# Designs tried in a protein design chat: VHH binders against RNA 2',3'-cyclic phosphodiesterase. Part 26

Target 1, 188 residues: RNA 2',3'-cyclic phosphodiesterase, of Aquifex aeolicus (o66967)
Amino acid sequence: MKVVRAFVGFFTSKSINEVAERIKKEVDLKIMGKWVEPQNVHMTLQFLGDITEAQAIEVIKNLQEISKKNIPFRIKYKGLGVFPDVKRPRVLWIGVSEGANKLTNLAKEVARLNAKKGIIPKNSKNFVPHVTICRIKSYDRKTLNELLRKYRTVEFGEDEVNKIALISSTLTSVGPIYTVVEEFYLGG
Key: E = the ipSAE of ESMFold2; O = the ipSAE of OpenDDE; V2 = 0.75 times the mean of E and O plus 0.25 times the DockQ between their complexes.

## First folded at step 19 (VHH; framework vhh_nb_b201)

Design bb4 (from u01 with S56R; at its last look DockQ between E and O 0.45; V2 from the best seeds 0.00; counts 0 for: pae E 6.9 > 2, grease 25.4 > 24.2)
Fold by OpenDDE, look of step 19:
Structure bb4 (fold): chain B 188 residues (1-188), chain A 122 residues (1-122)
Amino acid sequence: as target 1 above (188 residues)
Amino acid sequence: QVQLQESGGGLVQAGGSLRLSCAASGFTFSTYAMAWYRQAPGKEREFVALISSGDRTYYADSVKGRFTISRDNAKNTVYLQMNSLKPEDTAVYYCAREYLDWSGPDYYFDYWGQGTQVTVSS
């Protein structure tokens, strides 16, 4: 059976992409890893993993329903964080302050509707609003801690969340290629 | 089909050494970063070391200076030389192929071997 690797989310604006680039430049070699390409910067509402075409259709239907019931809203980016924790950081991300609850609710709704259709991703975790910007491979602990402290309360700008999409991932040795399968404007 | 097969594990006394091997097949080995992870009983799987396609190496703090990751592209094999082993190094060691998906989980390896047991006695 043909499967597609996919997630539900939306690509961030150029402004947040620029922030990611700025952070990358600032930390330079102090945090070594793979940094997100500007075109790949996005918010994930639900990682689906490998889904069937039939499942993808169901997800699309769900997104259509959700998009009709939700209106656009603004989010503010603030702070840096890591997954899973500061002792074992593997992912560096940009956080969300204002609008985080709306994102969370949106993510929950996506998950809920997908679950109703039996689409339950493996390794499902509670949604945390974030934009991943680096996969950390090596780091100076002091530098990382200082970085996190420095930017704890720094706002990085805003985005309007006005659409959601099912996005497929084609994984390559140098990074993913994302393709929008279907997108829906909120309030549409 | 992508396959990873670990070997070289065993029982060793503290202070001893082991060399793990991971034989890879089913993909262009030289173009992928490879990693070693380990999982101790009752603990989460943790990163140990990674070697990029360009032979750049990265290590967890807990193993830095003691472990060395290397690769032989001609043999499609990644190695983990473990020196000065400690009881806390006891775990199942897994070989993994790196993938990158920014949307995915906080781990970014798509294929894993079955693992090889390393036991370090006091």
Scores: ipSAE 0.417, ipTM 0.801, lowest interface PAE 0.9, mean pLDDT 91
Fold by ESMFold2, look of step 19:
Structure bb4 (fold): chain B 188 residues (1-188), chain A 122 residues (1-122)
Amino acid sequence: as target 1 above (188 residues)
Amino acid sequence: QVQLQESGGGLVQAGGSLRLSCAASGFTFSTYAMAWYRQAPGKEREFVALISSGDRTYYADSVKGRFTISRDNAKNTVYLQMNSLKPEDTAVYYCAREYLDWSGPDYYFDYWGQGTQVTVSS
């Protein structure tokens, strides 16, 4: 029996949390899909998929170790982009300028320690720091291109990354509900 | 070269049953969640059911208790057993594969089959 669908990461601050809703209004139904609700806006350092209780315990131990070795740092949110590319846009996201290398190093450390315990991510793509705001189902090409151009260099805000968590996701009829399983403050 | 091919659709009386199959190729089937969606005439495509790589299942409220999703990793096939069919179940049914690249914890399905027509009459 699986314990949870889980990821390692953190939730974003209030000013960034509502960017998805503002962009959704701006595009006025010309980009349709699942727009991320403010309370669910987050940075994923590693998506774990379905993990067992034993695996969750090992991840928690690894996060505790990582939290002791790292101090809080600032990140700045800048620009909009899509994955995998503009010809096949699936995920609309907010990028990171300042602090991107520190996030990447943190994600690599999480992945390295979890891999030593046999906990391997569901996909093989390299980490790219980003905050998902919409999983696109359909879109007007002109609207998307104009949106990406308009926001390419716009700074949306900043966060202090001062904690990391193991977070579970439960799918419900209303959408995903995220629950913090365990969190650790950096520098502790 | 992901390919998803649905089969098993057809015309059936209300209250009847059908089993849909989706043959998958071009990827490591066992690592992906799979789903069924449907699209009725004049309506948007809607979620029906999904099954995770770990066999955990989720259903739309409208089909709970009547439909069962399952998978056979040895045959690279996902199934949808549809019982107690209603005229409102009439739609083209699509098999879908999870998008995992840079994915978050939310399920997202972005590869689609051609679809198979299910028509429920009285």
Scores: ipSAE 0.463, ipTM 0.732, lowest interface PAE 2.4, mean pLDDT 89
ESMFold2 (binder alone), look of step 19: mean pLDDT 88; pTM 0.885
ESMFold2, look of step 20: ipSAE 0.015; ipTM 0.226
ESMFold2 (binder alone), look of step 20: mean pLDDT 88; pTM 0.887
OpenDDE, look of step 20: ipSAE 0.348; ipTM 0.667

Design bb5 (from u01 with P105L; at its last look DockQ between E and O 0.10; V2 from the best seeds 0.00; counts 0 for: pae E 8.3 > 2, grease 27.9 > 24.2, placed apart)
Fold by OpenDDE, look of step 19:
Structure bb5 (fold): chain B 188 residues (1-188), chain A 122 residues (1-122)
Amino acid sequence: as target 1 above (188 residues)
Amino acid sequence: QVQLQESGGGLVQAGGSLRLSCAASGFTFSTYAMAWYRQAPGKEREFVALISSGDSTYYADSVKGRFTISRDNAKNTVYLQMNSLKPEDTAVYYCAREYLDWSGLDYYFDYWGQGTQVTVSS
């Protein structure tokens, strides 16, 4: 059976992409890892993993429904965080302050509708609004802690969330290639 | 406790074949994507192949058409069939379990095996 690896979300604006690049430059070699390419910086509302074509169609239908019922809103980016925790950091991300609840509600709605169609990702976790910027491979503990402290209350700007999409990922040796399968504007 | 153990490595002549195995334990194997990486002396560890929980496969360009990743969930094992081996394939090969989060990023792994040496002679 043909399947596609996919997630629901949207790509961030160039402004936040630039923030990610700035952070990368700042930490330089102090934090080693795979940094997300500017074109790949995104917000994930739901990681789906492998889904069938039939499932993809259902997800698309759900996104269409959601897009019609929701209007665009703004989010503010603030602070840095890590997954899974500071003791075992594997992912560095930009946080969301304002608009986080709206994102969460949107993510929950996506998950709910998909679940109604039997689309439930394996190893699913609760939604945390964030923008991943780096997969950490090695780091200095002190440096990382200082970084997190430094940017704890720093605002990185805003984005308008005006569209959602089903996005497929194809792995390559140098990073994932993301392809928008279908995209819907909120309020559309 | 999560454990990954690679096997099947060895010395092979160019053009030859090897089949690596990675035995997994300590977690629900069938729900995780598994990957193979390799690290040659003096080089960084690089992605080789990944197989998702739904058996979708992805390969590095350097091994496409030559390597095949597969899995047997009943045996909690992921395999790497390596054909048409080249000296450039010489490396320690590592098995890894995907770390799943909301980022949607691939190439994110939390557990690794100890590795198995693959040497391809000219």
Scores: ipSAE 0.137, ipTM 0.586, lowest interface PAE 2.8, mean pLDDT 90
Fold by ESMFold2, look of step 19:
Structure bb5 (fold): chain B 188 residues (1-188), chain A 122 residues (1-122)
Amino acid sequence: as target 1 above (188 residues)
Amino acid sequence: QVQLQESGGGLVQAGGSLRLSCAASGFTFSTYAMAWYRQAPGKEREFVALISSGDSTYYADSVKGRFTISRDNAKNTVYLQMNSLKPEDTAVYYCAREYLDWSGLDYYFDYWGQGTQVTVSS
């Protein structure tokens, strides 16, 4: 049986895609890890994990339905944060201010339709809109705390959310490679 | 089907050592980060150690300098060498596979073993 690692989401605009490179240069090796390349910067609505080809077909059908029922909307990117927490920071990310509720509703709709088809990723948690910019391997605590403080109220840019896609990933030694399996423009 | 099987637990005196093993199957082991967690009675499951697919290691502060995580990709096995054991290390130890999502809704582990009991007596 053939499986594909996949998620539902969209790639960000070029206005925000280079933030990871800029912050990487600013911290000058005091936060090290796998920084996200501009072409890989994206918003995840639902991580699916390993799914079969049959499951992927069902997800695609659900995305088509969702795209017809939703219109494009604006989001604004603001602030930096970490997961899981500042004591054990493993993921550095950009947050969402304006449009976060609309993203949350879209993610809920995706999860609801996929659940009706039995596609319920294990260990799923509540949706938190964010854009990952670095998978941290090591860091200077003072540098990280200062970075989070400096950028707490900084607005990095904005996007119009006008499409949703099923995206597959292939893990490599330098990070994932993402391929759009299918995408649909929202009905605006 | 993903399977994780821990072994190597037992009863040991304080100051002693144990080596835990986690045999993995049902996935391409070498491409995933692997971790050890532990859960003492009445406490939440807590992080112990993680080893990335590239062999970088990370440790909880409570075990740094005493525990060593390693992996053998040829045997699909993760190890936890536990030295200078203390009674507070008493717990069920779980092996976990990292949820590989670089975009990350949350950074968590999607598969867990059954656990192996470690008991450290005074």
Scores: ipSAE 0.012, ipTM 0.215, lowest interface PAE 8.3, mean pLDDT 84
ESMFold2 (binder alone), look of step 19: mean pLDDT 84; pTM 0.844

Design bb6 (from aa6 with S56R; at its last look DockQ between E and O 0.31; V2 from the best seeds 0.00; counts 0 for: pae O 5.2 > 2)
Fold by OpenDDE, look of step 19:
Structure bb6 (fold): chain B 188 residues (1-188), chain A 122 residues (1-122)
Amino acid sequence: as target 1 above (188 residues)
Amino acid sequence: QVQLQESGGGLVQAGGSLRLSCAASGFTFSTYAMAWYRQAPGKEREFVALISSGDRTYYADSVKGRFTISRDNAKNTVYLQMNSLKPEDTAVYYCAREWLEWSGPDYYFDYWGQGTQVTVSS
């Protein structure tokens, strides 16, 4: 049976992609890891992992339903954070301030409908709105701490969330290749 | 089906060496970053080392200079050479397939093995 590795989400605007690039340049080699390519910067509403084609169809149906019932909304990006914590940082992300609740509700709705179809993510933890910009592999502690402090309250701009998509990923030696399987505009 | 199986763990005296192996199957091994994690009793799982698909290596500060991660794509195997072992290295060591695309906080890796026990006596 053919499977596809996929997630539900949307790609961020060019402006936020540029923010990610600036941050990368700022920290230079003091934070080493896999930096997300500008074109790949995205918001994940639900990571699905490997799903079957049949499951993908169900997800698409769910997204279509969700898109019809939701209208576009704006989100504000603010601050930098890490997962899981500052003592063991593995992921550097851009946070969301305004619109975070709407994103959360959207993510929950996605999760709920998918769960009804037996599509359950590997992680049952609550959704945290964020845009990952780097998977940290090694870092200078001082640099990271300074970075987080510096940008704690900095606003990075806004995006309009006007569509959601099922996105597949294929890992290659040069990085992931994302393909939009299907996308739906909010509001129909 | 993706499978990861660790081996090579055991009891060793402080200052000794071990070499862990992780046999992978069920996926295109060469396109994935592979990692080693460890979990000591009563502690959280922690990152040990990672090797990218391009053979770039990264290490936790606690093991840097002592541990070496490597891979053999022809054998679908990732290795962890552990030298100058210390009692604090005692843990169950897990091999993991690193998920590079996922942005979620809990999806650093999507598959991992059952683990292999490493015990370093003082």
Scores: ipSAE 0.023, ipTM 0.350, lowest interface PAE 5.2, mean pLDDT 88
Fold by ESMFold2, look of step 19:
Structure bb6 (fold): chain B 188 residues (1-188), chain A 122 residues (1-122)
Amino acid sequence: as target 1 above (188 residues)
Amino acid sequence: QVQLQESGGGLVQAGGSLRLSCAASGFTFSTYAMAWYRQAPGKEREFVALISSGDRTYYADSVKGRFTISRDNAKNTVYLQMNSLKPEDTAVYYCAREWLEWSGPDYYFDYWGQGTQVTVSS
């Protein structure tokens, strides 16, 4: 039985795709880890993990239905944060200000329809809109705290959320390769 | 073909020590965070410890100061040294590999070992 490693989401526009490289240069090795390459910068709505081809077909059907029920909307990227918290920073991310509630509702709808087909959500139930820019391996505490303070109110750009996709990943020695399996434009 | 194989479980007296090992294969071990979880009968699986690919460590409050997670990238192995064991530590202990692309408020792991039983007698 063939299994695909996948998530539901979309790739970001150029407005923020290079933020990871800029921040990486600014911190000058005082925050080290896997910095996300511009082509891999994305928003995850639902992490699926390993799914079968049959499950992927059901997800695709659900995304098609969701795309018909939703119209494009704007989001604004603002601020930096970490997960799980500043005491245990593993993931450095860009936040969302405008449109965060619409993203949350979209993610809930994706999870709900997939759950009806027995595809159990792999995400936390409490979705937090964000775009990952670094998976942190090591960091200087002062540098991280100063970075978070500096960028708290900085707007990085905006996007129109106009499509959703099933995206597969293949892990290689140099990182993941993401492939769009199917995508659907919002508004039918 | 990701494989995680735990070993080192067993029966131990309260106050004693035990060292768990998890041998990993089928992936580039050094690039992943690895964790230990445990599950007591009738309970949900709970976090014990995590070690990042950069050797930073994180612990549940219940084991902090008693347990130590470590890794040996040359042997593709993660360890859990458990000291000052209590009957409350009795559980099946699972080794887990972090999903590299996952990001969110909680840790996420895409592969788990079969588990090893730890029983602490009083």
Scores: ipSAE 0.172, ipTM 0.545, lowest interface PAE 3.7, mean pLDDT 87
ESMFold2 (binder alone), look of step 19: mean pLDDT 89; pTM 0.901

## First folded at step 20 (VHH; framework vhh_nb_b201)

Design cc1 (from w06 with S56R; at its last look DockQ between E and O 0.14; V2 from the best seeds 0.00; counts 0 for: pae O 3.6 > 2, placed apart)
Fold by OpenDDE, look of step 20:
Structure cc1 (fold): chain B 188 residues (1-188), chain A 122 residues (1-122)
Amino acid sequence: as target 1 above (188 residues)
Amino acid sequence: QVQLQESGGGLVQAGGSLRLSCAASGFTFSTYAMAWYRQAPGKEREFVALISSGDRTYYADSVKGRFTISRDNAKNTVYLQMNSLKPEDTAVYYCAREYIDWSGPDYYFDYWGQGTQVTVSS
């Protein structure tokens, strides 16, 4: 059976790339990891993993429905966070302040409609609005804590969420290649 | 199929040295970053060292200056030279292949070996 690795989301503006670069320079070698490539910066609404072509079609139909009844909205990026926690951080991300509720509602709607079609993601965690910028390999504890504290209330700019997409990922030895399978503008 | 097999572990006295090897097969070895992790009894698995496809190396602070990661692409093997070993280095050491998907779960290694035991006596 042919499957495609995919997620629902959208690519963020280029300004986030600049923020990621700034953070990378600031922490220097005290936080070591794989930093996101500029072309791969995105917001994930729902990670689907490996889905069948039939499932992909259902997801696309759901996204079309969602896009028709939702209008574009703005989000503000604020603060830094880590997954799973500060004691064993593996992922560094940029948070969302304003618009977080709308984004969360959008993610929940995606999950709800997909679930109705029997499409359940492998990850059952609650949606947290974030943009991943680094996969942490090693870190200085003090530096990380200071970084998170320093940027707790710092705003990193804004984006307009005006479209959602099913995006496939092709994994390579140097990182994933993302391809938009289909996208829909909010508001039709 | 992808396979990773560690070897070289054993019992050594504090201050001694060991050299671990990880033999890889089933993929284009030279294009992947490889890493060593370790897990002591009752503790979480922790990062030890990584070597990129371009031979850039990264180390945990606890092993810097004592451990050296290297690779031989002709032999499809990654190594961990461990010098000045301490009792706190006692653990099962695992070899891993790097895997990255920014949209996916919070993991970035897709294949692991079975591990090799390293015991450092005081």
Scores: ipSAE 0.033, ipTM 0.447, lowest interface PAE 3.6, mean pLDDT 90
Fold by ESMFold2, look of step 20:
Structure cc1 (fold): chain B 188 residues (1-188), chain A 122 residues (1-122)
Amino acid sequence: as target 1 above (188 residues)
Amino acid sequence: QVQLQESGGGLVQAGGSLRLSCAASGFTFSTYAMAWYRQAPGKEREFVALISSGDRTYYADSVKGRFTISRDNAKNTVYLQMNSLKPEDTAVYYCAREYIDWSGPDYYFDYWGQGTQVTVSS
């Protein structure tokens, strides 16, 4: 059975897609891991894992319906955080201030429609709007704490959320390649 | 709780073969990607191979053509067949499970076994 690793989401604007490289340089090897390359910086609304072609078709139908019921909206990117928490930081991310509720509602709608078709994610955590910039392998505790403090209230930029997509992920020797399978503009 | 237990390591002469096993429990094994990493003395852990939930495989350049990763979902076990072993393959080999929560669509392995020693003599 053929499957594809996929998620529902969108790529970020040019204004923030290089933040990971900037922060990586600032911490100068004191936080090590997989820093996200500019072309891969994105907002995940739902990570689907491995899905079949039949499941992908159902997701695409659901995204088309969702796109007709939602209009474009603005979001503002603010602050840095970690998941799951500062004592066990695994994922360094950029947060969302303005528009976070609208993103959350959009993610819930995606999850609801996909669940009706038996397409549900493996994780048990509720959606939190965020943009991953580093998957942490090792870190200097003082450096990380200072970084989070410094950027707590910094605004990195903004986006107009005007489309949603089914995006596939293929691992290559130089990292993941994300390919838009199908995208829909909000408002029809 | 997630548990990973490696076995099958040992001492082998250069050119020989070993098959490592990793028994998994505490999660729905078939839906997770699994990987092997290794750590030689004084070195950082390095990626060896991974197998997706859809049975796609990826290998580090240093082991391509010599090592084969596979999985048996009925036994909740991932394997690493190691052929044409070299002294530089000497390391502790670790089984790992994919971390899904908030990590996004890229592969990120954060659950580890205890490791099994592989020693390749000349």
Scores: ipSAE 0.448, ipTM 0.728, lowest interface PAE 2.4, mean pLDDT 89
ESMFold2 (binder alone), look of step 20: mean pLDDT 87; pTM 0.880

Design cc2 (from w06 with S52T S56R; at its last look DockQ between E and O 0.65; V2 from the best seeds 0.00; counts 0 for: pae E 4.1 > 2)
Fold by ESMFold2, look of step 20:
Structure cc2 (fold): chain B 188 residues (1-188), chain A 122 residues (1-122)
Amino acid sequence: as target 1 above (188 residues)
Amino acid sequence: QVQLQESGGGLVQAGGSLRLSCAASGFTFSTYAMAWYRQAPGKEREFVALITSGDRTYYADSVKGRFTISRDNAKNTVYLQMNSLKPEDTAVYYCAREYIDWSGPDYYFDYWGQGTQVTVSS
């Protein structure tokens, strides 16, 4: 059975898309890993993993219904964080201040409707609004700690969340290629 | 809980073949992507091959056409068939399982076996 690697979400605006490159240059190889290219910077509402074509169709139907029940809203990007924690940092990300609750509610709606169709992600982690900028391979502890402190209160930019999409990923030798499978504009 | 056990390594002449196996337990094997990585002395661990839960495969350029990754969901086992081996393939080979929580589009692997040594003599 054919499957596709997919997530529900949206791509970020140009101003925040370049933050990963800026920070990569600032740390000057003291944090190594897979830094996200500007065109790939995105907000994930739900990572689906590998889903079948039939499951993708059901997700699309759910996104259409969710888009009817929600209106566009603003979000503000603020601060840097890591997952799972500062003692074992694997993912470096940009946080959300304004609009975080609306993103969380939207993500809960997506997960709830998909669960009714048997589409339940394997992970059990609660949704935390974030934009991944680096999947860390190795790092200098002092550099990472200073980076997190420096950017704790920094605002990186804004987006209007006005659509949600099912986005698929094809892994290549030079990185992922993202394809918007279907998108819906919010408008309640 | 999650256990990955590699086997099938050894000493082989250049041009020869080996098949590595990785027996998995402690999780629902069929729903996870699996990978092989390798680490030569003094080098970073590098990607070799990946197979998705849907049997789609990806390879490092250095092994394309020579190595084949496969899986047997009934035996909870992933394999690496290695043909036309070269001395530069000498390394410890590690089986890896996808770590879903932070994997995203790039398949993040953070569960590792203990490794099996492959040595290719010229």
Scores: ipSAE 0.231, ipTM 0.581, lowest interface PAE 4.1, mean pLDDT 87
Fold by OpenDDE, look of step 20:
Structure cc2 (fold): chain B 188 residues (1-188), chain A 122 residues (1-122)
Amino acid sequence: as target 1 above (188 residues)
Amino acid sequence: QVQLQESGGGLVQAGGSLRLSCAASGFTFSTYAMAWYRQAPGKEREFVALITSGDRTYYADSVKGRFTISRDNAKNTVYLQMNSLKPEDTAVYYCAREYIDWSGPDYYFDYWGQGTQVTVSS
């Protein structure tokens, strides 16, 4: 059967890409990993993994419903974090301060409607508003700790969340290619 | 406790074949993508192949057409069938499990096994 690897979310503005590049330059080679390509920087509301075409259609319907019932809102980026923790960092991300609750509610609504259709996310933890900027392969502990402390309370600008989308991922030898399957503007 | 154990490595002549196995335990195997990596002496670890939970497969260009990744969920095992082996395929081969969090749909792997040595003589 034909399946597609997909997630629900939206691509972030270029402003956050500039922040990611700045951080990359700052840490230099002391944090080694796969940095997210500028065109691939995004917010994930729900990671779906491999879904069928039929499931994709259901997700699209749910997103359409959600988009009609929600209005655009602003978010502020603040701080850096890692998953799963500082002792075993695998992912470096930019956090969200203002608007985090609205993102969380949006993610919950996506999850709730998809669950009604038997579509279950791949991740089992609660939603954490964040923008992944690097998948860490190796790192200098001191550098990472200093980085996280330095930027703990630093604001990185704002974005407007005005659309949500089902986005597919195709893996290639140089990284993933993301394709918007369907996109909906909040507010209809 | 998540565990991965590779087997099936050995010495083989160029043009020969080997079949690697990776036995997994400590997690719901069928819900995770699995991958094979390899590391030759003095080189960085490199991607070889992966298989998703939906049985989609991806290969490095260097092994495409020669290697086949597969899985048996009933046995919690992922396999790597290696045909037409070349000396440049000599490496320690590692099995890895998908790392799943909120980072998105990119394939990222963790929980590496101990590895199995594959040596291809000319």
Scores: ipSAE 0.297, ipTM 0.632, lowest interface PAE 2.2, mean pLDDT 91
ESMFold2 (binder alone), look of step 20: mean pLDDT 87; pTM 0.878

